# Designs tried in a protein design chat: miniprotein binders against Serine/threonine-protein phosphatase CPPED1 (CPPED1). Part 5

Target 1, 314 residues: Serine/threonine-protein phosphatase CPPED1 (CPPED1), of Homo sapiens (Human) (q9brf8)
Amino acid sequence: MSAAEAGGVFHRARGRTLAAFPAEKESEWKGPFYFILGADPQFGLIKAWSTGDCDNGGDEWEQEIRLTEQAVQAINKLNPKPKFFVLCGDLIHAMPGKPWRTEQTEDLKRVLRAVDRAIPLVLVSGNHDIGNTPTAETVEEFCRTWGDDYFSFWVGGVLFLVLNSQFYENPSKCPSLKQAQDQWLDEQLSIARQRHCQHAIVFQHIPLFLESIDEDDDYYFNLSKSTRKKLADKFIHAGVKVVFSGHYHRNAGGTYQNLDMVVSSAIGCQLGRDPHGLRVVVVTAEKIVHRYYSLDELSEKGIEDDLMDLIKKK

## First folded at step 22 (miniprotein; from q5 with K5E)

Design r3
Fold by ESMFold2, look of step 22:
Structure r3 (fold): chain B 314 residues (1-314), chain A 80 residues (1-80)
Amino acid sequence: as target 1 above (314 residues)
Amino acid sequence: SMKVEIEIRADSPETLEEIIEYVKEIAEILGLKVEITREGDTVRVEIKNVDRELLRMAFALIIREARRLGAKVEFRFEKE
């Protein structure tokens, strides 16, 4: 049975690609277009934090359900429709082996089934989805549930790369899997450089940095200085324009040379004063323009006219 | 289980007070019990008896804010 017959809106990545966007149909520039980025719905987190028990305290997630339903309804109202909806990691709160993980997973699937079938879903792995110290077994579980942990796809002549950023944080129990991603990534970056794609964009859960490539390590929200510099230099050399991430539960970012690091705040629980929200990302031939919207703003007012004008410009 | 002691030093009383208020805010959001003491130009924050994940997150939030405000940060992780 084909992947399309299972899950409906879940175009599970397999074979390091995404069947919703066949490369032979998407390799030529066909913009402008836009997509919606969300992060950290993380069913269970609000309760786990309120009780101070990250491992065992997340036994309720009604608030995250309502927020994610609100996000889905806001997306479904958009016209023209976005090309896809990407969730940039921490899909659920319970890590592998922790209580409530199955229930959180099934509830998130149920909520996401309401996404308009014309809007493919793109899923990025976060540390809660595969564990802080992933193993072959935790990665395999993720892949069975959501699809490949790293893969690429084309939309309108733009190459999108989805990375498992936990391999950059802690590969100690899966070094061969990290090596496989490293080799695959080098091949994808070579393709990006040789094809002269219109743009290349990366999605990964853990940001390279939150403000500056030179910032101090914080040991949780950013990648180590040596790691992030090596990755950023590889991305820049290949012509990657933007990395989109979640994980921080706050909006953040900065620019290193011609690479933008964009950290998007959460659909779910916040660690700052940002509202629960989504990011509209508009891709034109010349540039990538993005704006974070609260769920209420997007639902009630839609996309602002300046962005809509870019979407309609040919 | 792990604990962390964070020593934050700044010559501006306003900076230290901002950091103390931020630590209290983070403790409330994350459901943490923290101990805060202040002696002169130094604030000490101790976090213990909490999940390793919450400890790492709280630590990262606190040191980022302290550094953003120009404070000097020293810290020590240890097993209890």
Scores: ipSAE 0.756, ipTM 0.900, lowest interface PAE 0.8, mean pLDDT 91
Fold by OpenDDE base, look of step 23:
Structure r3 (fold): chain B 314 residues (1-314), chain A 80 residues (1-80)
Amino acid sequence: as target 1 above (314 residues)
Amino acid sequence: SMKVEIEIRADSPETLEEIIEYVKEIAEILGLKVEITREGDTVRVEIKNVDRELLRMAFALIIREARRLGAKVEFRFEKE
């Protein structure tokens, strides 16, 4: 066993794909499956908010460690195993160039190494990971640390698209990177249409909207009306059925035509009354069903029978 | 530093009270100092001396809740 095999090699996205899912094996529908979605472990946020200092106050994150460890333990107990575990951004609290970023990153990596090796990690970039206004340097740092900031992969005939939503929020410092993602996305959406994928699913940190496509801009939790409509229309035209997001630290969502916008609450700090939790997402031939669980519920009871029955039906 | 002033107008005193309590809740959650002034049918919320990210979050939460409750919202950002 080479020294490279013993280090839990974080399977990072590379070449705009995830090698854990070979496209040749995953291009056809093989039956129902499920995955786990978490968001905003955001190590350091709880302390930062308690002090009212987001720039320097994130100097403790033991609670986020415990919460994320509980999440990992809950996931590892699931039988059958989920196909993957996706984290929808804000992995750590410290923005690029801020204090504690290295330590927060190392601690999260340590916690995530305990995920069962048969469960690939899908990592989405948030505004804390790459900055509100990303640069070539912040994108490069993210890619070096976590893997590609945008990529696609197939699971059982379903196309999954991971997007860098900061390119939609503020591309002013990296317009060429934004353009590269736009071109790549258009190609991926064309492939989805041509190959008649069973489903197409998008992961991005910033929601298109929280409740309605026509909601007013709040200048933080949603994308601008013009941006969200363009993206939603593009997704719908390509047959994307669901977009999963985080960023809000609350459960929210809505529908626009045949597009479901799902905003999942955090593993870490809560901004509302939702418990710390994870979303179970069941993918069948006909539909995508999802449910938010508290960490305690998932740890103690696992997946409820109604969802389990959907996974077991061939 | 950035400052935001939010003016919220509602048709009922009960709605204004609900908004004020929500602003206090958000201020507590986010560790923010907020100045709240009520004048007739209007509540003014002032947030000062905070980082831009925290200010944006607080602002977004407050205006969303005010709008959800049917209040009219006006706002101004100032550089301190």
Scores: ipSAE 0.803, ipTM 0.923, lowest interface PAE 0.6, mean pLDDT 93

## First folded at step 23 (miniprotein)

Design s2 (from r3 with E28K)
Fold by ESMFold2, last read:
Structure s2 (fold): chain B 314 residues (1-314), chain A 80 residues (1-80)
Amino acid sequence: as target 1 above (314 residues)
Amino acid sequence: SMKVEIEIRADSPETLEEIIEYVKEIAKILGLKVEITREGDTVRVEIKNVDRELLRMAFALIIREARRLGAKVEFRFEKE
C-alpha cells in the first residue's frame, strides 16, 4: 500500500478492501456508531441541466463546489465524529470522454481533501463516473482515480458492501467484469449469511426501486424488475438490512420484506423539493436509523438529540 | 438525437392538469423544451432536441408521476 493510499483521508479501496478499516480490528460489534451519506455532488450538472445539454453544457460548477464545501464543513463540525463519509455515486458530471472531466475531477478532489482526516471517505461509482455503458477502460480509469468500483469493509462488526450498480444496468461492453462482481458478491453474501456480522449494508448508486419492488420499470432511475428482484432476494437471504443509493436526486424508498431501500437526495442539483443535504445513518446493535438533513440545518444545529442519544448509548 | 412521445390518459380533468403542471416543472429544471397538447381525456407530451441522458431522465420522471396519479401511459421512442 502506498503512504497516500494508507495514511490520508482519501483512502482508495484496493484489492476489494478498504485499508482505513482493517478487518481484524473491525470484525466485532463495537457500536453504536454513525456515518454520513451524501450523493450526486456531480460537478457540472447544474449548468448542464440549465442549458438542456448534458454532454457539453456542464462547463461551470462553482455552485456544486460551494454546496460540497458546505457539506464538508457541516461534516467537519460534527461531534462525535462520524466513522466515515460515503459519497454514493455521480462524483462528477462529465462521463468518460466528455469535456471538463479532468477539471471537475481535480476540483472535487481538492474539495474532498478538506474533510477531517479522522473521517475516511467511501466512494461509490455512479453512471457519470464510469459511463452509462462501462468498458474495461472506463472502469480502469475510475479505479485509478478513486479506487475499486466494488469492495467490502467492516466497521464495528457490520459488513458494508459497495457495488458497481452500472453492471446491473448495462454490462454489454464488459460482461466479464460483471461476472467478476457477481462471483465476488456471492462470496460476500455467503460471509454475511454465516452470521459473523451484526448487520450487513449495501451501497450502490442505482436504487433497486424507488417506492416498491413491484413498481413498473422507469428505464432510468430503477433497475429492471427481474434484476432488482434477483438482487433483493439475494440480499434478503443473506440478511442484508438496507441498501443506500443516490441517482434519483430526490428522497425516496420503501421496504421489501425486511429489506429497506433508501434513496437519498443530492448534495448537488435536485429533481424535487428536497433541500441540498446529507443523510445521518446511526447503527445500533438492534437497528439502523437514518434521517436526511439539509446542509443548512446540519451545519447550524447538528444532529438532533434523539439520534445523538442513540449514537452515545452502548 | 432522440425523441419521445408520451400519451397520458386519465378519467379526471384534475389529474391531467396536475400532470401538465408537473411536466412544465420538469422541463424548467432540466432546461428542456416540451410540447404539450390536450384533447379530451388525453395529454400528449413530445420531447425532442435533447441529448439521450436528459431525454431518458425526463421520460422516467413523467411516466412515474403519471402512473402515481393513476393515469394510463403509452409512449414511443424514435431517432431523429
Scores: ipSAE 0.752, ipTM 0.897, lowest interface PAE 0.8, mean pLDDT 90
Fold by OpenDDE base, last read:
Structure s2 (fold): chain B 314 residues (1-314), chain A 80 residues (1-80)
Amino acid sequence: as target 1 above (314 residues)
Amino acid sequence: SMKVEIEIRADSPETLEEIIEYVKEIAKILGLKVEITREGDTVRVEIKNVDRELLRMAFALIIREARRLGAKVEFRFEKE
């Protein structure tokens, strides 16, 4: 293990798990908890959209720094502390090989270092992080920079699955990596069934769908009809109740049977009328409850009493 | 660069106007130049001289909104 591997600013996923949550301590239900979900900090996007030029990776990202710093400050003030903070992809704007990628990465790492050390980071890969068509090289760069692109961890008897959704979008340049994730996922879902997990939750950048399982392909914000149906059926059969995603820069979602598809809006650039914000996700023995907050609301008021009461109930 | 041409047909003039307004809004948000032509019950939207990512996003947003409003959508992509 090189000295550089030990010097990571945060605990990275490795060996397809997150060491911040030892399985021996987290395999059994211990009562209600909550976590914070953000998506698409995407440093550089605001400037890129203002100029109509996404090819150059965005040359300014001070607004995204301020927004993400506000998010971190809001999270750090929460009491009790969230179990973790998940970022659902598009961490930076510059795609692999594009200008400003290193600088955007370093600035996001700098901002994320301010997260309270008691709050582990869960980092999901987006299409800007590994490319629309990932390669072995782009996946390796991501893993070196942020940690494993897919992994699982347990918190209080709940299984969390982080997936690389680009393997479902376009695996044409890395079919072996896609196959490895498929095999790993099938094993994880089998474990979830055998161990009778309290809940199973999936994080992936690209939504299965925005509104309905039967919606037409839009070729960007949703997975193909065939892919989304296969994944949804696999998840439902394994007892997965919720899939969380970003990518849309708007709040959206829908239900398919007992599966809730939750699309959370961005910390960074907004495509719709949603404020910059974070999602609070409360996990109880019986249900998963979630609510989107603006950064201002979360910073000023914290979590509302109705959600706080769910967390405090033994 | 890529070009996309989108043809949107609706049974109501009001629906076509709503789609046109939405296209203008998306163009403004994404910093895109779009050409919008209305002919009878059809709106033609042309997006050109943009990067592939912005084009894909704009396309997806426009066709989703048109479909949500019950319009028929046809499209063609061309490499420039």
Scores: ipSAE 0.792, ipTM 0.920, lowest interface PAE 0.6, mean pLDDT 93
Fold by OpenDDE base, fold request of step 24:
Structure s2 (fold): chain B 314 residues (1-314), chain A 80 residues (1-80)
Amino acid sequence: as target 1 above (314 residues)
Amino acid sequence: SMKVEIEIRADSPETLEEIIEYVKEIAKILGLKVEITREGDTVRVEIKNVDRELLRMAFALIIREARRLGAKVEFRFEKE
């Protein structure tokens, strides 16, 4: 056991992949599986919103700790175990260079260390993680702290793509990093086509849209019409069936052609009427099925029988 | 500081009332001070003296809801 394995450090994405899923072993379909998706644990947000001070008001996050601990406990009780646990961005509240960033980061890492070692973590970057306008420095900090900001991995013939969506929102301070992701994505999508992946799934923090591809720009929760259309068309052409996002702190989504846009509500602070929760995502040979659970429902009852039956079917 | 003024016009008083209640709800959730003025078929919403992130969120939520309800939305951002 390496000193890193003994220390309870989660496997970070490196070299644009996640070593927890060796590509050679995961290139072929092996039957149905499931994973857990969370979004926006965002330690410090509840307090920040209570004070109306986003930049400096996030000085307490005990509630987000409790919520995320409950999520981890619920996940660890699941049988069979999920293939991975993905967090779709806004891991902490404090933006780069803001107060409490280190403490929030350390507390989230502490909570996440309690995830069962057999359940790899997939960490997506949000606007609070790397800033609304990312720089080389903020991206580097994220990569050192959490792992690569964009990467791919395979599970049972399914390609998973983690994207840095801040490069689509505002790449003005890092145009070369944006270009590097674009080139990498085009290569990954080409590989997906060539290898006839069973499915391709995208994770990114900022939604393409909340309800419709044709919705008006709101300048925060969706990408611009031009950007989202280009991405959606690229994804569809590559056989991407679903994009998962957070950022909205509400459940939302819609479809564009054969692409499902799934916006999952938060583990942390809620902007709507959705409970604090997690999404169960079941992947079969034919379809992807997903359901949002409250933390209480998942902790008390686990996964419902109809979803479990999909996982157990060979 | 950043300020936004949003003008929302709707064809029914009921729609305007629903928008006003939504604005109040969002202001409460985000901890924001919002000035709401109703004049005929128009509601004016002013958000000032807030950080840029909260302003952007509040703005996005308000305009999305107004549009969902079929209202016309005009807006102006000002740097304070």
Scores: ipSAE 0.800, ipTM 0.923, lowest interface PAE 0.6, mean pLDDT 93
Fold by OpenDDE base, fold request of step 24:
Structure s2 (fold): chain B 314 residues (1-314), chain A 80 residues (1-80)
Amino acid sequence: as target 1 above (314 residues)
Amino acid sequence: SMKVEIEIRADSPETLEEIIEYVKEIAKILGLKVEITREGDTVRVEIKNVDRELLRMAFALIIREARRLGAKVEFRFEKE
């Protein structure tokens, strides 16, 4: 047991996998399941935006604590339990080297400790977690704090790929790390093809696009046209059906051929009119169905019957 | 610091007004001071004295909305 396992609030990704899902047990389809997806708890953002200062702001995050606690409580009440809970980046607001980073990190860890132990956490790195322009040092800090920045795991014959999307946004300070992920991804996608995975699903913080593969670059919320096209084509060729992202603090998305780009709104601060919420993702043999719920809806009503029927159907 | 000037041209006054209101909304959400100038069929938006992250986000939101509404967008970034 590494010293880092004994002190960990949760099972962290290591060795480019998540030990909570032993590959040998999860290589075959076992029936429908579901997971919960959240994005952008981003402790400190609400205050930072209220002051118009992202660099030095974010000195208060009590609201994000309450929202994330509500999310955890809602998840813990779900029956049957979700297979995992994924957070699609921007875990905290303070970028590497910025004020309040330690305190925000510890508070989020504290909140996440309340997640039922039977529900593994899947943590994706965002631009606030690892920086817009990641370095070896910022990646190492993230890996030490939260686990591997990119990794894969299997659940019931479904391959899940967690990617560091900052390597696609700006790898200028860590080209070797970007290359390592590219090689790893190609290997994982090859394995998925060889093993005839039931589905392949990608998690990354930055969306490929918000609405269309052909949309213009906005230089923040989407990847460049060239990058997004290369990734989308690679994913489609490998049989990836869905990419889940955050970063936009609004619900958005679109389709490109057979690839569904799903952008989920935040647990934390909202840029639009979407409620604070979580996405329920149901995985069946044939399809992936997802729905965004407000924290209140999920807390009060749970999962709707139509989705529950999909989960219970053998 | 970074400054951005965005020039947005639309074919209708209604579209320009919608863009202006959106810019104001985004400015409010992000806690930004923005200068909005309307001249004929053109709206100019200036964002200055902000961190790079907020600037990039505000810029992206504004240009996406303007484009969605069919407006023409020109922009210039300047280092302060």
Scores: ipSAE 0.792, ipTM 0.921, lowest interface PAE 0.6, mean pLDDT 93

Design s2 (from r3 with E28K)
Fold by ESMFold2, last read:
Structure s2 (fold): chain B 314 residues (1-314), chain A 80 residues (1-80)
Amino acid sequence: as target 1 above (314 residues)
Amino acid sequence: SMKVEIEIRADSPETLEEIIEYVKEIAKILGLKVEITREGDTVRVEIKNVDRELLRMAFALIIREARRLGAKVEFRFEKE
């Protein structure tokens, strides 16, 4: 790894942690602060959908490049700077073993290198990044390229958990890897309970649900009812307040008891009427407040005054 | 390839019309061919595609919208 890559925005998670945020430096409340969440830049998707061929049709991604460049430019204009920029999965479109995956990966890396180096990237794996049915090899490839597929880190007394949600969708070709995440997650949730962290927040690509914990399975966009209830109950017991996801290419979400499920629309292609955009997430001692912005709104007008007031409070 | 057949029932003709228009729009967005028939209080949608990912996405979008509008949904997947 070059010194420029190691010292830039690509702080690849290793050892189930993120070096950009050393725990010894970040364990105490130091808020308020905010971060930016994007999802589904998914270089190649627009062409693949227009041709009706997800596996072989995504041979152009200039539109996604421009949209992601817009996102980076909007983020770089923000003052004060966000603590980090999280991409909540489906970084590129081509799944493992599909055409143009290498080219899409290198183009995304190039675009993301333009993020202000004071703003670390946090990368979440999506189904396109590791496959709908991951294997040890597809997970290993992701980890070589982007860093660990699941890990935790602290920012200002807040525990952040990044999960590989494909293990909850279909672990059939990697059951031992799912078991390892399950064991690790139980330990992290125990730490969250014991340390009385200010907040605990989860990032995962696949939402628990889109509207309600009790909704019917749709067999693609939500996790199965039994799986999502098991996870949600574990999160609530540990004091997790919010899960952020992508995957739906539309804004969505709801509340189950004290847990908010927040589904953020895409930087890339949309399945609804939401504009291409990013989510501003403000963390105060008392609460987590978030709002979705179009790329144009954020670039032209910045963050609205009510959120900025929360960010600037002592 | 894979095929899905979706049967959607609603009492309101307006609900069925809204669902038909939604199915057509999803088909345009995802580059899919769909067959839609309407008989009485029932709309039947058939989607065939070599691309399983697109078929599953379209299916999920359609059943979620039909359910949101209060329609009853039955469906069947099959490999071809």
Scores: ipSAE 0.723, ipTM 0.893, lowest interface PAE 0.9, mean pLDDT 90
Fold by ESMFold2, fold request of step 24:
Structure s2 (fold): chain B 314 residues (1-314), chain A 80 residues (1-80)
Amino acid sequence: as target 1 above (314 residues)
Amino acid sequence: SMKVEIEIRADSPETLEEIIEYVKEIAKILGLKVEITREGDTVRVEIKNVDRELLRMAFALIIREARRLGAKVEFRFEKE
């Protein structure tokens, strides 16, 4: 397939940046604005879970297609338009080397092509997209397919950082790639401190924590305590206000000092009682306000008046 | 395949009942077979699956919920 099919080379992250938002045009406050966050469309997951076989059971994904199409249509109807649509990892279900990965990828690209061309896509890598134990080869495949696995960009004076969180879960087959991200991240956080940006926001697939920085390790959904504390302290020192994640397939989160961890439920399958949905994230000069909407509610009613008032306030 | 045995102990029968229902719900969602036994203030859950990822997810969900409800959790992983 061509490089243009899922939003083109111009709309994909390359060179550790996103060309849709050139820094020289976005370095000053230009809010309020909002963006839409989705997570875990994960084409193939519903069937894989119903069969009890994540690796080989996900041979159908028609329902995930319909849910993600519904999400795209809901987003396309929004006025004013969101500044971007971020998918916070686990784009497809089949991990590298597993059955149906190519077909799931092609179908998701087709669905995402329907996103309004005025709304840039921001794509975050999840463990299913690059593998639980990534290698240089699986990371390179992701980058060819979707764009850079980590990068930064500015929107209206706000610095956004996209991280490959699998490097913090298991870098054992790619330690030099983790080190490269760590060096890059330290540089970006230094820039955030130096420029006194309006806000700094992180997207990563794996949450730092689900409820509290001091919670016990669960060995799957959170990062280990030592890792998450190290990252959280770096983020706080640099003035990062919030981390957005998926992975848990449930809404969750908490606050550590002045850092919010926001875990958003899935477009695809849930592990709790949340409906299939999207998160509306409104950025004002003073604060970041967000709310999770079911796909049905967002499609039928749009964004609630209190959030819309914040979006339209000048 | 891999299995995990989880021992969950709580003072309240209501807490144990809530945990048992949660385990059943998770098993249904993830397509897993679970064995649940209760003896006094203790519930034992055994999960066996060839898919290590689903076993890890179920384990994580169960221990988080049990701990949230104030139960004490002990566990052991075993290869078969």
Scores: ipSAE 0.721, ipTM 0.888, lowest interface PAE 0.9, mean pLDDT 90
Fold by OpenDDE base, fold request of step 24:
Structure s2 (fold): chain B 314 residues (1-314), chain A 80 residues (1-80)
Amino acid sequence: as target 1 above (314 residues)
Amino acid sequence: SMKVEIEIRADSPETLEEIIEYVKEIAKILGLKVEITREGDTVRVEIKNVDRELLRMAFALIIREARRLGAKVEFRFEKE
């Protein structure tokens, strides 16, 4: 065990990959599997919204701790175990340089250390993690804290792409980093085509859209019409079937051609009527099926039989 | 600080009332002070003295809901 493994440090993405999934072992389809998707644990947000003060990073986050601990406990009880647990951004509330960022980070790390070691974490960057307008410095801080901001990994012949969506929102302070991701993405999508991946799945914090590819810009929850269209067309051309996102603190989504845009509600603060929850995502040879569960439902009942049957059918 | 003024016009008073109630709900959720003025078929929403992120979020929610309900939306951002 390297000294880095002994320190309770999560397997972080490095070198644009996740070492928990050796590519040589994961390049071929091995049958159905599932993973858990959460979004926006965002420690500090509940208090910040209660006071109408987002500037100070949030000074209390005990509720988000409890919610995320409940999520971890629910995940750890699942049998069979999920292949991984993905958090689709806004890990903490305090933006780069804001108060309480260190403390929120430490508490989230503490909670996430309780995830079963057989369940790798996949961490996506949000606007609270890197800032609305990322810089080389904020990206470096994220990479040091959580791992690479964009990377790929294989599970059972499925290619997973984690993207930094802030590069699509506002790359004005880091155009070279945005360009590097674009080049990397094009290479990854080319590899996916050449290797005939079973599926390709994208994780990014900011949705392409909430309901429709043609929806008007809202200047916060969706990417611009021009950006979303270019990305969607690129993804479709490469055979990407689903994009998962957070950021909205509500369940939403839509379909553009054969691309499913799935916006998952938060573990943390809710902006709508959705319960605090997690999404179960089942991957079969033919299709990707997903369902949102409340933390209570998942903790008490586990995965429903219809989804469990899809996982067990070899 | 940033402020936004949103003008929302609807073809029915019922739609306008639904939008007003939604704005109040969003204001409550986000802990925002909003000024709501109704003039005939138009509702004006003013949000001021808030964090830029919170303002952007509130704005996006309000305009999305108004558009979903078929209302016309005009808006102006001002830097304070």
Scores: ipSAE 0.797, ipTM 0.922, lowest interface PAE 0.6, mean pLDDT 93
Fold by OpenDDE base, last read:
Structure s2 (fold): chain B 314 residues (1-314), chain A 80 residues (1-80)
Amino acid sequence: as target 1 above (314 residues)
Amino acid sequence: SMKVEIEIRADSPETLEEIIEYVKEIAKILGLKVEITREGDTVRVEIKNVDRELLRMAFALIIREARRLGAKVEFRFEKE
């Protein structure tokens, strides 16, 4: 048991993997499973938007605490338990060097400690976590605080890739770190192909696109046309079937060839009409099925029978 | 601070009105002050005195909606 296991701290990604899922045990298909995906708990955002001050705002986050606590409670009640709980970036609102960053971080960690110990956390970095233009220092801070910014793990023959999408958005202050991820990703995708993974799934904060691979650049919610196309083609060639993202604070998505882009709405602040919620993702041998639930729906009713039947099928 | 001016042209008054209402909605959600000016077939949206992140998000939402509705969008960023 590492000192981190004894201290009641969640398992952090280290060495570009998540130790909660030993690759030797998880390399082969063992039947259907599911996981929970949340995005953008973003402690402090609701207050920041209420004041129109994202740079210095976010001095209150009690609502995001309550929402995230409700999410944790809903997850902990699920039976059977999800394989993991992924948070798809923007964990807190305060960007590197901004006010309340420490306090927001501590409160989110406190809330996340209540997740059942049998449910590993998968933490993805967003632009609020490492900055719009990440540096070696901001990446190091994230890695120290939450774990590796990019890593892979296996569950039942499915490869999961967590990517730092800020390296695709603006690597200008850390080109070597971007290059290291690019090399690592190519190696991981090669391994996935060689091992004939059942599925490959990507988690990244910034969507490739919201609706279409050919949509115009909006310079915030999507990656550039050139970047998104290169990534999508690389993913498709390697057998990646789904990319999950947050960042939009709305449900969105589209399909490019055999690649599904799934943009999940937030646990925290909403930009649209979607409720605060979580996505249930069911992985079968043949397909990946997902559905967004409000926190209330998931807390009160759990997973619907049609999805539960997919999970229980041998 | 950063300023953006967005010029949106649409073929119908109804489309322009829909865009204006959307801009107001986004401004309300994000806590932004926006200046909206309508001149003929054109709506000008000015966002000023905001942080870069909030401006980028508001800009992206507005131009996406305008484009979705078939409007033409021109824009200019200025550093204040």
Scores: ipSAE 0.804, ipTM 0.924, lowest interface PAE 0.6, mean pLDDT 93

